# Designs tried in a protein design chat: VH-VL binders against q8mxu4. Part 7

Target 1, 107 residues: q8mxu4
Amino acid sequence: MCDRDDCASIASRCTGETIICAFVESITPPKIRDKTGTYELKCPFAEGFTMEIGDLFLFHFVFDGSSEKCTRLTPIPKMLAMVYEKLLKDLRKAKKEGKMIISPTAN

## First folded at step 1 (VH-VL)

Design u03 (framework fv_utomilumab)
Fold by ESMFold2-Fast, scan of step 1:
Structure u03 (fold): chain C 107 residues (1-107), chain A 119 residues (1-119), chain B 108 residues (1-108)
Amino acid sequence: as target 1 above (107 residues)
Amino acid sequence: EVQLVQSGAEVKKPGESLRISCKGSGYSFTSYWISWVRQMPGKGLEWMGKIYPGDSYTNYSPSFQGQVTISADKSISTAYLQWSSLKASDTAMYYCARGLYYDSYFDYWGQGTLVTVSS
Amino acid sequence: SYELTQPPSVSVSPGQTASITCSGDNIGDKYAHWYQQKPGQSPVLVIYQDNKRPSGIPERFSGSNSGNTATLTISGTQAMDEADYYCQAWDSSTSYVVFGGGTKLTVL
C-alpha cells in the first residue's frame, strides 16, 4: 500500500487504495490518460458522476497487488462523496478557464 | 528518435483533390494528438484541426470545418489532411505537429509540405 | 472568437534582453506556449506551460503569464536567436488552438 499525498502514475500502482490523477480519454471503452500514457480501465466509471472526454480526474482505485487490476470503485460515504463532487466540479471549472491544475506530460 | 515525416511538395490546379500525409515514428502513435497547421506565404501559423489516432476523434477550427478532412491510419502510424476540391487560396506550407492530450503544445513538428495551387 | 496579439517586430542589440509580448483576454487563466521559427524551417518549441523549457533550450529563454499578457524573455540575446516567435494558447470555451500573429526578432 502506498500512502502518498500526491497523485500516483497509472503505470506505477501500489497495493491498496491509490489516488490517480488522469484525463478522461474515452468513455466507451473507458480510458484515462496521464503523463505515462493512455490506459484502458478494466472497470467502468463510477455511477453518480458525469464524465466528459478531457475531464481531469481524481479517482480512488483499490488494487490487490497488480498494477493491471482494477478491483472496483469502493462506495464513498456521503460526506466524502460531496468533497469528491466538489473537487471534480472545481477541476472542470479550471479546465473551462484554460487553467490546468495538473498537466499530463508525454513519456 | 521521435520523428514526424511529411509527404513531398505538391503542385495542383483549382478543383483537384489532394491528400498529404504525416508519418510518426519513435513513439506510440496512438497516444498523442496530431494537429495540422497552415502557414500561407509570408504569413503566420494557423491551427486547422487535430486528430487523436487512438480513437479517430477529430476537432476542427471553424475556418477549416468542411474545407478539409483529417484522418489517420494507426496501422501505419500515418495522419492525413485531405481536400476534395482545392482553391488557389489553399497555397501554403502545411505542418503536422505532435500534441499532448490537453493544452495541446506541440513538442515535435514535421518538416512541412508545400502545396501550390495555381491555374 | 479568441485572439492573441503580438507586436510585429522587436529589435535588440546582442547581449541585451528581448521581451516579446502576447496579449489576450485573461490569457493568465490559460497556458501560453512559445515557438521559434527560422526561415525555411519548422517551428521549434522553446517554452511550454507559461514558463517551462524543453530539454535542449538554453536557460536564457524564460516565460511568464499573468492577467492579459504572456511574455517570452530572452536574456543575453545572441545572433542565433533572430527568428519569428509565435505564442499559442488553448481556448477551453471552443477547444480550439489559437496562435498569435508572430513577432520578428531582429538582433542588430
Scores: ipSAE 0.007, ipTM 0.579, lowest interface PAE 13.5, mean pLDDT 78

Design u04 (framework fv_utomilumab)
Fold by ESMFold2-Fast, scan of step 1:
Structure u04 (fold): chain C 107 residues (1-107), chain A 119 residues (1-119), chain B 108 residues (1-108)
Amino acid sequence: as target 1 above (107 residues)
Amino acid sequence: EVQLVQSGAEVKKPGESLRISCKGSGYSFSSYWISWVRQMPGKGLEWMGKIDPSDSYTNYSPSFQGQVTISADKSISTAYLQWSSLKASDTAMYYCARDLEWLSYFDYWGQGTLVTVSS
Amino acid sequence: SYELTQPPSVSVSPGQTASITCSGDKLGDKYAHWYQQKPGQSPVLVIYQDSKRPSGIPERFSGSNSGNTATLTISGTQAMDEADYYCQSADSSGTYWVFGGGTKLTVL
């Protein structure tokens, strides 16, 4: 299970690859929002990326047994919004069927 | 243009079953969730639950879990709200609304279905 | 259970600024949305994601959200703005949607 309030904590509590689709909610401090709640972004990759409030990203997290890693950050272009809505539904279906972890479970 | 059209007003007795409908048109029905909202006479809005028509996954408010059943038939772009046994306290206006889900707001609403339950 | 609290009523004179508040624990860490409902009509989205206006909503409508309180502001309030206003967000888990109790705006 993952911690819902902390991107670094999410990465450290999940032993497999986790894909979270989230909006940038705050720049300082960095916060992202998905369907399960708002999370403070503490991933190593956050510093290297240009983020604006309202931007949508796919965040990929991997826990390597000792440190928190955001392994990949994929921006979702506005012009592909319909395609990404379909992708989000497919990922949600996969999670419900136990095939992958899309987002951490909140308390 | 996007429209949500709900079934007509219902007058029922306690203990009767009922199913009301919400038909979407002008958009890809399976691409959006549908939420149901109750408004008791003279009262505010209460979120009841939602459904993803693409796979019929439902999420209910704890206050309505076990009280109603939400379903959808994507082949006819229609969502349903159903009671197995109505109570007088179910008297209310029921709205369906298009639910952006990831964005957590409702951009289009149906006209409402008035349900009156009395002896 | 997570609750959003609104004042039951707000009164303003025509042309004045109306402010309707919505309070909830850490609401500023979530999105707040606002709906207008006139008698006998369905709710209409007037502000989404704290401060954004849908197409067709007059620019006199604006919103903000910080700390525990979201605010809907209507500048130059007109008689046609008289309605019930509801805020809406997600509960503390982000799982369930929650409405405020509603605020009746009277313009006279």
Scores: ipSAE 0.006, ipTM 0.580, lowest interface PAE 12.6, mean pLDDT 77

Design u05 (framework fv_utomilumab)
Fold by ESMFold2-Fast, scan of step 1:
Structure u05 (fold): chain C 107 residues (1-107), chain A 120 residues (1-120), chain B 108 residues (1-108)
Amino acid sequence: as target 1 above (107 residues)
Amino acid sequence: EVQLVQSGAEVKKPGESLRISCKGSGYSFTSYWISWVRQMPGKGLEWMGKIYPGDSDTNYSPSFQGQVTISADKSISTAYLQWSSLKASDTAMYYCARLYDFWSGYFDYWGQGTLVTVSS
Amino acid sequence: SYELTQPPSVSVSPGQTASITCSGDKLGDQYAHWYQQKPGQSPVLVIYEDSKRPSGIPERFSGSNSGNTATLTISGTQAMDEADYYCQSADSSGTYVVFGGGTKLTVL
């Protein structure tokens, strides 16, 4: 089981289809919602990257250390699914408009 | 330490208006939702609605929409539950509770409760 | 519309394991939380996010949530555990908070 920041490296071994499954399986809800206008997403996209868009929700991702879990479709809480779908919609729109900010958080 | 302190017990007659309060202390009041929960005598817990004091955003249970008004005054860290015209069926214990984690939505701190009795 | 169903009462002998269930359509798609309420007192959070214990809650309290059913388990049940227990989650839309009807735990 992987519960450290280096778990982000596991996402690099997943294909595009498996990244969403890893995102779904590893999302930990934020303890405090921050309305500062930043969405932070780590691990689903690349090792050491964060994406900034919209209001701040701190996502703490934990992978179990197995790339095989990236290939499974796991159910997610309905409330979390709604937030996840909105974030994906916002990210797709921002990427299409060239507004998405990706910043390296590790070498 | 985090505390939610509610106003004292009320005895009212049908048709009267009432506003009860819930004062938060020991935390950033504007950063957490406050919910109101009703418990009729001998009955279970019923969620009435919630408010985010930072922007006064409200969400009501369909069962309580239009029956009560939830508001907050962030300058004094106080949330309110208000009736324009009380009914005997409003007799209950009313709790305020802090909603922690917007995503998971659990109540980590509760007020001591305000008993409202409505009788002729 | 969306409802969480709990048994109205559960009885166990001291030292036995108590199991209190909470059922709702696809409850496992939402977090379940549990509250203990003793007569004349406010509810107290005993389990949050399906299985986590707040500081100060004894280790004998545990929880699970999968499919349609969440379960609160109290091992080595003591007289002090006599109380009403409420499960809580969100409705199917995730918008509204929903409580179960409550379970009276009796230790006899």
Scores: ipSAE 0.005, ipTM 0.573, lowest interface PAE 13.1, mean pLDDT 73

Design u06 (framework fv_utomilumab)
Fold by ESMFold2-Fast, scan of step 1:
Order: structure tokens, then sequence, then C-alpha cells
Structure u06 (fold): chain C 107 residues (1-107), chain A 120 residues (1-120), chain B 108 residues (1-108)
């Protein structure tokens, strides 16, 4: 399990949880885009957020054994952008080294 | 080391088709998006659209949607801007630029520009 | 659609500080980037993410961005700084890049 107080540790170390910093590409169907590609989500976006195509969010996915669930959406405020810039670099490194689990659909 | 090299100047008649190119070198071409920017004579910069060379995803400015086609061939690290039928109003300098897209994005390297002149 | 506005021209004497502004609705909640373009040349990135300078850009170039206004500041302005300057942001709702109209800096 990941320590939720440390965004960099979550992105770098989470196996069984995936943290993705990505742009909203489509709301219906729900698609997100990061530097590595476009991913169609098998879950709707979390309720309680107003989202527009092009918005940047931190997406938190949890695997429930056989399916991926989108559990959290965190808007990235500008004031924290440097933290999320480091998070993106750690995310790409972790993905390249096989330390993250991502379940994209065809795209 | 990083360089974007564009094709040479073009002189065309209205109604003719045209494709201009932008070749990247000195970096991993699929790791950056390529944007196209128009500058009409004596005027400012206008963003036309962009492409992700890794999957050919494109996004166009509403002003240019349907007016041009942006494409890329990642095997030769080249992006393209194409018109099916040129108009005199297409006379401009066209720049390609490498887009750092991961966080609110900017252009760190620019091509030298391709001058397109459309006249009868 | 999102718009950025710049003054069309700014004049300074050599050695003085030039300030070029870029205004947009809640621009301080977005990133502003700045490009220098000399006649017959391609634009060159001089400031990115509000305040950062690329390698090779002199220390006398700096930037800020707060509220509705981003500012490019050039201290100790030199004749070589004569150029058009463009601000740029992005509209996250459309993935669209937006440029300001440009400011001609004259050093006389």
Amino acid sequence: as target 1 above (107 residues)
Amino acid sequence: EVQLVQSGAEVKKPGESLRISCKGSGYSFTDYWISWVRQMPGKGLEWMGKIDPSDSYTNYSPSFQGQVTISADKSISTAYLQWSSLKASDTAMYYCAREVWELPYYFDYWGQGTLVTVSS
Amino acid sequence: SYELTQPPSVSVSPGQTASITCSGDKLGDKYAHWYQQKPGQSPVLVIYQDTKRPSGIPERFSGSNSGNTATLTISGTQAMDEADYYCQAYDSSTYHVVFGGGTKLTVL
C-alpha cells in the first residue's frame, strides 16, 4: 500500500495502485491522456468534480483483483505544479522499470 | 543538437495542393508533440494545431479545423502540414515547434520556417 | 475562446528596465511563457513556466505572473534585445495554445 502523504512515493512505488497525472481527453467514454498514450477507463470519472476536456488531473486507480477502479480525482493546482512535475518524472521512470501497474484499453 | 528542419519556400497558385515538412533530429521524436504556427506577413503568431507522433493524435485550433491536415511519419521523424486547395489568404510563414506537453506546455525549439506564397 | 492581450509597443533607453505585460482572465492560475522574435528569424523561448529561463538566456530576463497579468522584465536593456515579444498560455478546456498579439520592443 502507498503512503498518501507522499505523492512522489505513491507514483514511484505503487504496485496494485496506479497514480497517473493526465489530461482529460474525453468524458463519455472516459479517456485520459498522458505522455505515454491515451487510456480509455473502464470506470466513470468520480462524482463531485466538474471536468472539462483538457483539464489536468491526478487519477488514482486501485485494482480490485480483476478490474481497475478509478477511486480519486485530484485537480492539480498551479501552486503545487513543481511537486507534480517531479511526480510525472517518477511515474515515467517507474513505468519504464515495470514498477507500476497500468491497465489501458485499446488505444 | 536538437533541431527542427523545415522544407523550403513554396510559390503556388490558388486551388493547388501543398504539403510542407518538419524533420526532427537530436532527440526521441515520439517523446514530444509538434505544433504548427502561422505568421501572416507583418502579423503575430497563430497556433494552428498539433500532433503526437507516437499515435498520430491531432488537435486543431477551431480557426484551422477542416482547413489543413497535420500528419507525421515517426519512422523518418517528420511532421507534415497539408492543404488540399490553397487560397491567397494562406500566404504566410509557417513554423513547426517542439511542444513540451507534460505540464502546461511551451515550445522549446522552433524550425526555421517555411514561406508559402499563394498568388495568381 | 481564451485571449491574451499585450501592448503593441514598448520603448526604453539602453541600460534601463523594460516591462512587457500580458493580460488574460485569471492568467495567474495558468502558466505564461515568453518568446523573442527578431526580424527574419524564428521565435526563441526566453521564459517558460512564468519565471524559468532556458539555458543560454541572460540573467537580465525575468518573469512574473499573478492575478490577470504576466510580466516579462528585461533589466539593463541592450540594443540586441530589440525584437517582438510574444506571451503564450494554454486553454486546458480545449488543449489549445493561445498567443498574445505581440509587443515590439525598441531600444533607443
Scores: ipSAE 0.006, ipTM 0.594, lowest interface PAE 11.4, mean pLDDT 77

Design u07 (framework fv_utomilumab)
Fold by ESMFold2-Fast, scan of step 1:
Structure u07 (fold): chain C 107 residues (1-107), chain A 120 residues (1-120), chain B 108 residues (1-108)
Amino acid sequence: as target 1 above (107 residues)
Amino acid sequence: EVQLVQSGAEVKKPGESLRISCKGSGYSFTSYWISWVRQMPGKGLEWMGKIYPSDSYTNYSPSFQGQVTISADKSISTAYLQWSSLKASDTAMYYCARHYDILTGYFDYWGQGTLVTVSS
Amino acid sequence: SYELTQPPSVSVSPGQTASITCSGDNIGDKYAHWYQQKPGQSPVLVIYQDSKRPSGIPERFSGSNSGNTATLTISGTQAMDEADYYCQAWDSSTDYVVFGGGTKLTVL
């Protein structure tokens, strides 16, 4: 089973990871969307994260070398959000206008 | 421009070893998973296993665990499927296919296939 | 071990709607993908994530996925649509990819 705390701790021992920047498409079940499609998260969104459909987050896909996989949720850090506030606003505007969705590890 | 190009057909005898290849081009090879799929003559598609080339993490179907080895050489954008000792029951078409993520697992590009014939 | 079941064959007259089913426990909670394979050729993705169509695939192809059954629908079926069709899903509990047994579509 995927547990949010286990997913976060397992990430420290993972043999592989992929980071994407994606929009929240559904909270229950947890789904995210980028330019390549909609993906369901293995773990539910962490308690204490304030999320709405359409919010932008950085998502970490991690695994620990077993058949079990974990998706770790990494919200854009507060420090980076302050520094890149204009970029975040521009990305949300582009999403509303259908112009672009960011996926930092995909073409 | 994205292509997966597989090695040519092989004719082998039982007990021989074999390694076939799948070369990716036109994309970031280490950013995608590569899966191997078997199709026995006149039969359906069977998922054998997959590899993430960036760190060589592998996951095998239980039916193929211990029967084959999947590996990759990211310096030449090539994935491999290997048998230490072939059996007649390994006669099949073998496809490689790529997928971006582990969440949905759909295959957007496929290799042309490698026909492996094992007979005495 | 998660399993997907398809009918071995489906026959339809030209111009009619073909329906190919893929049965699996709670498959509606997973994404279903569909591949077309013609003799001597590699499989081609025709539907991904339940209902999405790749560029180049005719609008005649559509999909749905709910409860225990995913369905590939081909409207106005043409002779060129004769092929084997395979459904596929990912099982999150094992991280295994699972294919259905395949369905031979005949347009008579």
Scores: ipSAE 0.006, ipTM 0.574, lowest interface PAE 13.4, mean pLDDT 77

Design u08 (framework fv_utomilumab)
Fold by ESMFold2-Fast, scan of step 1:
Structure u08 (fold): chain C 107 residues (1-107), chain A 121 residues (1-121), chain B 108 residues (1-108)
Amino acid sequence: as target 1 above (107 residues)
Amino acid sequence: EVQLVQSGAEVKKPGESLRISCKGSGYSFTNYWISWVRQMPGKGLEWMGKIYPGDSDTNYSPSFQGQVTISADKSISTAYLQWSSLKASDTAMYYCARDFGYSGYDYFDYWGQGTLVTVSS
Amino acid sequence: SYELTQPPSVSVSPGQTASITCSGDKLGDKYAHWYQQKPGQSPVLVIYQDSKRPSGIPERFSGSNSGNTATLTISGTQAMDEADYYCQAWDSSTAYYVFGGGTKLTVL
């Protein structure tokens, strides 16, 4: 299983979906950052999406072969950033151990 | 209310070890960085380094890397700044301050009252 | 290493506008934040993200940041504004915080 759930590891691309908790570092070029490092997106931020540098989001990525798409952004309340990060790690660990199957795009 | 409360003033001799503290209250201590800032007598502010208490991740200014150790105990919402061997040049006011750790949110919104450290023979 | 330069002192008469500058290479591409420090007291955040005021800071305080220079402006300056003022930015290449050398504001 490919663990690429932070900015430092995302360059080790595997096919599938992943969600990264990060903040916007730059809009042009599109860069996101977490405590592990900075990652430059292959696609620009969606036109009409209201965001500022420093805004914290869950970034949902889809990888197919070596291409990537950022399919959605979910704003994160800053005081809950660690809760969301821990939740994502726990979900990935549970899926990896076969305890449950969790969809990254649930509901 | 958000508060950062620091330990009291210290008077030490060169070569002695010291640990000062910064206790956070009124917010989720593990969700914010704590930075340490030095102010030499009559001088300006110098950033020393910071810690994220949720996982004890640290980042130091090059001038202070290896000179001090920053740590935290999240069970009591307290961050620490430690010297193994003090020098007279360590005489200063030391502040702790809360930080979000993101670009654009890289400002210190709450500060402790400061701990005065005097090192003399 | 990235550095921020401030004038060491600025003097203004009560009721006049004080202007304190902070210079750094491409500072306008970063966020500038400003702190007020009175003798014997901790610094207090007065401006963040170039121009925004925290709750409780009078609207007499304003800020701007473009090119190489950020400016803290205090209109209708009062005796209580007498303090040292520090600018601060974050160097994204190193993830280090940089403070200016500070400016002593004297009101008359």
Scores: ipSAE 0.005, ipTM 0.575, lowest interface PAE 13.9, mean pLDDT 80

Design u09 (framework fv_utomilumab)
Fold by ESMFold2-Fast, scan of step 1:
Order: C-alpha cells, then structure tokens, then sequence
Structure u09 (fold): chain C 107 residues (1-107), chain A 121 residues (1-121), chain B 108 residues (1-108)
C-alpha cells in the first residue's frame, strides 16, 4: 500500500486503490503534477471527462497487479486544494487504522 | 505578515552536535514545505532537502542524505536542521525557505534571515 | 544528474539591458525561478514560473524559458541591480530542487 499518495510516491508497486490531488499538466501524453513532481499515467485519462490543462482534480487510481486505471476524476476548486489534500490524508490514515468510514450519501 | 525566523549564529568545534531552527508565523505552517539551503562562504546556493510539516515527510538532496537530519514540530510551527557530528566543511550560512504545499512550481517565496554556522578547531 | 548552468559573471552599462541565461536538460518540461541576492542579505524571488513577477518587483525584470534555456532580462539596468542572480528549477520525476551556480551582475 502507498502511505504517500502523490506524484513522487505513486509507483507500480502500489496495490489496490489510491487518490492523488494534482493538476492536469498534459492530456497527450497524460501527465499530472503536484507539489512533489510530475507523473505520467500508464493509460489515457478515463473517457467521458472534460478537462483542460491546469485544472485541479482528485484522481482515483486502481491497480490490479500489472495495470493502472484512472477510474474517477473529481474537480477541485483551486482555493480549496490544500484543505482537500489534508482531508484525504486524514481519511487514508483512518482507514489504515481500521476505523470504519461511512458516507450518508454515495455518488 | 509572513515571516520565517531562524535561530542565532553558532560557533562549534568539529565532532560537536548542533540543531538550528526556523520558525514560521503569519501563515498556515502545515500548508507549505520548508526547505534548507546551504551557502558556503563566497559560494552559491545548495538545496539540502525539504520537509512537509503536516506528516514530517522528508526528501533530501543526494549530496546531503545521511549528513544531516531535517525535522519539524508543527505544534510550534518550527522546522529543524541537525548534525550529529560537525565538520569544518559544514561552515556556511544556512537558510530556510518555504515552498507552497499544493504547488507544483517549487518557487521559494519567503526566506529566513539565515543562520551562520562556524566550525573551527 | 540534473544541473543548471549559468555564466559566472555578466557586465552591463547603466540603462542597458542585461541578460542572464540558465541552461538545463529538463528546462523544457520544468519551471524556472530567479532569485536576487545582495551581499549580506537573503535571496529575494524576482521571477517565478518562467515569466511571472512577484508583487513589489519592478516591471523591468522579465523572464522566459524556451527549449533548454531560461533567461532573466533586466531592462534599463540600474546600479541597485548589482547582485548575484540564481536560477532554480526542480526535477519533477523526482522530488529534489536544483539551483544554478549563480551569476554576478556588475553595472559599470
């Protein structure tokens, strides 16, 4: 599992699901960028998403051994980016500690 | 106002340990990386490493890996640079500088005033 | 290893344009930032993200980044611009920051 889910720490050895808060740096080839560096995706961004270079998203990645899939993009207002990164770190820590996290509504 | 205030000048002998500090104020300390930069007398700027105060994640320049320890105490908005055993070649001005947490630009917008460390027998 | 190369010194007459270059193999993909350092003082950010000026920096300071070369340009150079200038970038495939060796600007 990845304890640091950011552009510098995401690697092929990470398994399961991870979430990264990053800017779209390039669409072709697909690259994302955050405070730690730039990461080039192993496959194109998920179909059906409308995005521009410079937009900030939460990127959901799923690793199934040898492959990487970006399954979801959630737009983030730039002014809230730091708050969202902190919330994601707190959420990951709580899940790692075995605490149950229940959402009242699912999207 | 945003400020980075560093500890005062130090005069040490080879083999002694030392810890210098950099205190942030006027901003959210955990929202910015803190980097340490060395400047030897008459020489240029050398990036030593950085710390994310929110989780104490550190990243060192290869030239400084194993030579120094960077740490932070977010409860008092202070980052530290530490040597276990000083050498004469550690004589330099040491700066701390902040780097935006969610930025991918890596610019240093605010710098501390510097801490002069002199190591001499 | 990724390194940034600057000329050690540049001289210019008052009122003329000074150009300081910074070369590095990754500058085509990475932002360049520029710092001014006067004797006995901390560095001051004068250009960030290749071409942007922080609040309080005069309009005569400008920057560009094309290919593997970033350039700091100071138009109408004044005696007060005498300083050491450092470029800085990052290796975005890693997590480390890199400074150029610095350029001493002399206004004769």
Amino acid sequence: as target 1 above (107 residues)
Amino acid sequence: EVQLVQSGAEVKKPGESLRISCKGSGYSFTSYWISWVRQMPGKGLEWMGKIDPSDSYTNYSPSFQGQVTISADKSISTAYLQWSSLKASDTAMYYCARLEYSSSWYDFDYWGQGTLVTVSS
Amino acid sequence: SYELTQPPSVSVSPGQTASITCSGDKLGDEYAHWYQQKPGQSPVLVIYQDSKRPSGIPERFSGSNSGNTATLTISGTQAMDEADYYCQSADSSGTYVVFGGGTKLTVL
Scores: ipSAE 0.000, ipTM 0.565, lowest interface PAE 13.5, mean pLDDT 79

Design u10 (framework fv_utomilumab)
Fold by ESMFold2-Fast, scan of step 1:
Structure u10 (fold): chain C 107 residues (1-107), chain A 122 residues (1-122), chain B 108 residues (1-108)
Amino acid sequence: as target 1 above (107 residues)
Amino acid sequence: EVQLVQSGAEVKKPGESLRISCKGSGYSFTDYWISWVRQMPGKGLEWMGKIYPGDSYTNYSPSFQGQVTISADKSISTAYLQWSSLKASDTAMYYCARETYYYDSSGYFDYWGQGTLVTVSS
Amino acid sequence: SYELTQPPSVSVSPGQTASITCSGDKLGDKYAHWYQQKPGQSPVLVIYQDSKRPSGIPERFSGSNSGNTATLTISGTQAMDEADYYCQAWDSSTDHVVFGGGTKLTVL
């Protein structure tokens, strides 16, 4: 069980699952960031969406208590890929129009 | 009023270390990015990198990654640009600039420091 | 790597309209911002988000951005407008700021 649901604490080996609100910091290597710091993902971003630097998502982490070769990460949930694709399109439009502000301290 | 005040001109020799500063005032220092911009004599503006003082996140231009270190001390509203070992090719005017948050406004520089001239010669 | 291209110089007679272009791949999908720099001075923001003017910038300054080209337009150009002008954009794929090479505007 993780005591804190943020990028700084997720590096701890936890059992269970958590959801972190973070934005995409880097595609290669894949990194996310919130107010507490940066976390480098063990696997590429989930298929079915296009990730751009600056996109904000709720990232679902599942920890099994074992050292897995790769921790799979999904913007919640994979089955809503079409909804996420539309959301990303709307977010990119909002950024261009200056209608959305996404703080590095997003929480 | 919003101001960015930079440290004074520096004359250094190759191989020396240097740290220059940019002090923000008149606004919440932790709510804005600070970018560093180089301008070599007679040349254009070149973005070096930036820091978000609220969480100390940094992002560097590939041309400057490993060449300089950007840091900030939010307790005194000051950002820093540092070289471990200066080269003659580092001779330039260095500007700090306040950058609006890029997710919303695509990051533009609304306030600039007066610049710090760094001269590196033997 | 993303690049912005500007003409190195533009000349205009006093009172005429000056146009300074900035070209980049699909630049119209990004915001373009413009800075004026006079000799010995720091850059000054003159246009942000393609077409918006900061307070204190004369109405003579306007901007547009579509396709691959952003344009800074200065109507009724005055001697005081003589300066170097830089365009700037943000590349979302890398989170890098990119400047154009600059254009020297001469008013003769």
Scores: ipSAE 0.000, ipTM 0.572, lowest interface PAE 14.2, mean pLDDT 78

Design u11 (framework fv_utomilumab)
Fold by ESMFold2-Fast, scan of step 1:
Structure u11 (fold): chain C 107 residues (1-107), chain A 122 residues (1-122), chain B 108 residues (1-108)
Amino acid sequence: as target 1 above (107 residues)
Amino acid sequence: EVQLVQSGAEVKKPGESLRISCKGSGYSFTSYWISWVRQMPGKGLEWMGKIYPGDSDTNYSPSFQGQVTISADKSISTAYLQWSSLKASDTAMYYCARDYDILTGYSYFDYWGQGTLVTVSS
Amino acid sequence: SYELTQPPSVSVSPGQTASITCSGDKLGDKYAHWYQQKPGQSPVLVIYQDNKRPSGIPERFSGSNSGNTATLTISGTQAMDEADYYCQAWDSSTSHVVFGGGTKLTVL
């Protein structure tokens, strides 16, 4: 289990997966967008993937002791993207209210 | 650059059918939802529903479900709002708007059409 | 049903700060967006995601959103700002866009 807020300081001990649901905002440079803002990826989108600005994906990030890697991109229908985002919003709200600890998801 | 152009004003009688249009240009039409918003004379804005033109997925306000049909033809970058049988209470200005619905379902409308005035009387 | 409440009217003198409020249950847990509508014209987005300005919107427009209340603030208000202002949020429980009733801003 990785607490993302601690991973940068103890990277050699930190392992975990995180899934984020986001729009493709820009292909070059590679940027994705969700409700928290715009994220510029450290590396280009993986070769072999066809992407258009505005496409919706589940981005699977892995923290591997030193940096985040986007290891999987899963296209997602618009309706399912909304369901995942509602779930993530509810989980963040519950953590903020002290009801649970949000952890990286293994999928 | 980005523009939404709506069809012209309509004057109709109760019971008549009507379809009004909203044509997008200057952006990827299939990458954004199109929302429809009603404004009755002298009143505020009411969201009616929206469509994602890429796959024709729709989401309707509960107040408008079954009262109107929203559709789109992505080959001509046009969205439609349709009534099978108009009522006098449908008299209003109708706006289409580009709906920046990111993954959370947090809609906001960054570009608006000029509006289509629909008058239903007699 | 989820409702957003705005005052029907707000008056301000030129050069003064106008504040337009939008109240809803736990509105601070949602994004609030703001639209300006002048007579005979389409609405124009002036603030999105609580406090962000679209390009072309003057810096004197700002927003905030916390608790139950979102606020649109117009500093150094000008005659050209006279308009109806609408707040908007998303009700995730119904997957529905909700507008406030609108506030007429008068600059005298």
Scores: ipSAE 0.006, ipTM 0.583, lowest interface PAE 10.9, mean pLDDT 78

Design u12 (framework fv_utomilumab)
Fold by ESMFold2-Fast, scan of step 1:
Formats: C-alpha cells, sequence, structure tokens
Structure u12 (fold): chain C 107 residues (1-107), chain A 122 residues (1-122), chain B 108 residues (1-108)
C-alpha cells in the first residue's frame, strides 16, 4: 500500500514496508525531513543507533496498519550524498535479485 | 546448532485457556523474528503472526488478529502463543519458525520447531 | 487479500522432472520460497529467494520466479522427494507472510 518511499507517505500511515532516505531535522524529539515533509520517528532505537542533526540515513520501516518498527538504520556519509539516490535504487533492486548488501548491522 | 524446541502436546476443552512455547537455542534469539504457523488436520500451512523478541513488536495475520496473543521473553529465548478461550476449531498442529525479516534477504523460514499438537474436544 | 495458488497434486515417475507452480499477481516482483513437508514432520526449506538452495538440499532442486508464476523444479525425481510442497511469499504491501495451498507430489 505504500506508493512512495518518503516522509509524506509515512505520515499518511501507509501500510507495508518502505525504505526512506532523509535528513535528521531534530534529535529531541527525533525528526527526519525530505522533500515531501517532516516525520517524527516513533520506532525503538536499534543497538548502536545514533542520529545527529544534518545527517543523512536510510531506514527501513515495517507498518502493520497500526504501528511501525524500524528494522534497519544506515547512516550515509555526506561525501556520498550526491549518489545516495542511486544507492537507494540499487539497494531495492538487490533485495529483489537476492544480492547481498553488507552493513555493520548484518555481520 | 540452531534449534527451536516447542512444548508438548495439549488436550483441552472448549473455553479453556492455553499457552504454548517455542525455545530458541544456538543463535542470537533477538536477531530473528519468530512466527507461528497453524496447520489444521489434513490442511495446509497458515501464517498466524510474528514477533521480534528484541522489543516484542508483533504483526498478526488479519485472520488471527484478536484470536491469539503472541509474546516473547528474550531473557529465556522463548516465544509464546496464547489463547484466552479455546474453540474446537483451534484443533491443529502449531509450528514456530525462525523468520529472517530483512530487506536484503527477503522473509523466509530457515528453521522450524517440531510442532505442538493442540486438540480441543469435549 | 493476496493469494498464492498451487495445483493440489502433481504425479511423476521416478527419474522424471517434476514441476510445481505457484501463481500470484506479480509474484515475479517478490521473492518466492519453497518448503517440503513429509508426513508427521516439520516443513523444511528447500529453495529461498526464488532460486537459492540451503546447505544440504540436493542440486536436483531448483526454482524460478517471473511474471505471475514461481516454479519449483525437481529433476531426476526420487521416491524420497514424495511430500507436500508449499510456496511462500509476502502480500502486495510486503507486510504479511502468505503461503500457497500446497501441492502433494506423488512419485509412482
Amino acid sequence: as target 1 above (107 residues)
Amino acid sequence: EVQLVQSGAEVKKPGESLRISCKGSGYSFTSYWISWVRQMPGKGLEWMGKIDPSDSYTNYSPSFQGQVTISADKSISTAYLQWSSLKASDTAMYYCARLDYDYVWGSYFDYWGQGTLVTVSS
Amino acid sequence: SYELTQPPSVSVSPGQTASITCSGDNIGDKYAHWYQQKPGQSPVLVIYQDSKRPSGIPERFSGSNSGNTATLTISGTQAMDEADYYCQSADSSGTYVVFGGGTKLTVL
């Protein structure tokens, strides 16, 4: 049911899984922002998770129609920001094709 | 050695409560979701729901929402499936299974418990 | 509600190739996984992520998934392969696990 992978879709309480690329707007309360709007993060912190104002990160939300859960949070180095859209697209394609994407939380 | 060990068979009457268990060993229990799957006598597999033991977050199949409660105690690496009031239609084999729910791998069940037979009759 | 459809039964002679299909809208845009269940036993994963085999599963098991149909193929089918086979994927939202109705493979 999530047609878009963005803050507006999450704020509208879509269902399913989504991966969002967004900037941290606020730490307390935790808020993220992309071109479509701002969303306050509701999911529990994963071990080792840290967010700082201005950081880019990828996060994976799972929605069951009533709640949300962040299953992965991956910081994007600012030096790679210009290519993050391509990285996000490649990640979605890799998921479908069964290719391994290695992150610090996977080893 | 990864293993899921379920509690023993149960024989109950309609209206009774029941909780069955699934104990994980040989892996990081909080790193995987645990799902419950029902198989009615002579029928196929039905997914009931899943729990992430790290925070007890649950997702239920719409067909089972409100019918059962799934919970977990990560301190003893055990997941539970619970009925407040059993019905004859709950007679089935119940499996727990480990689910890798990651966007990279896709969701699939790599290890299954041996099953718990629940018989509800008067 | 998303549904996966399997033929209820498939019969093959020993040594022949068995083909078990799993039909669902745009299942090729999702992952398909396959489980084998023998009488009185728990299901066993035989294929995951469309075409991958877990350690210990013979090479004669293979899978594919495109369009509206995922397929489990068993080449050189043996008597020991006689079992019920279930496909599994996720609903259109990706939130819920969905099983096919199962296929009884008979080797005679």
Scores: ipSAE 0.000, ipTM 0.568, lowest interface PAE 12.9, mean pLDDT 78

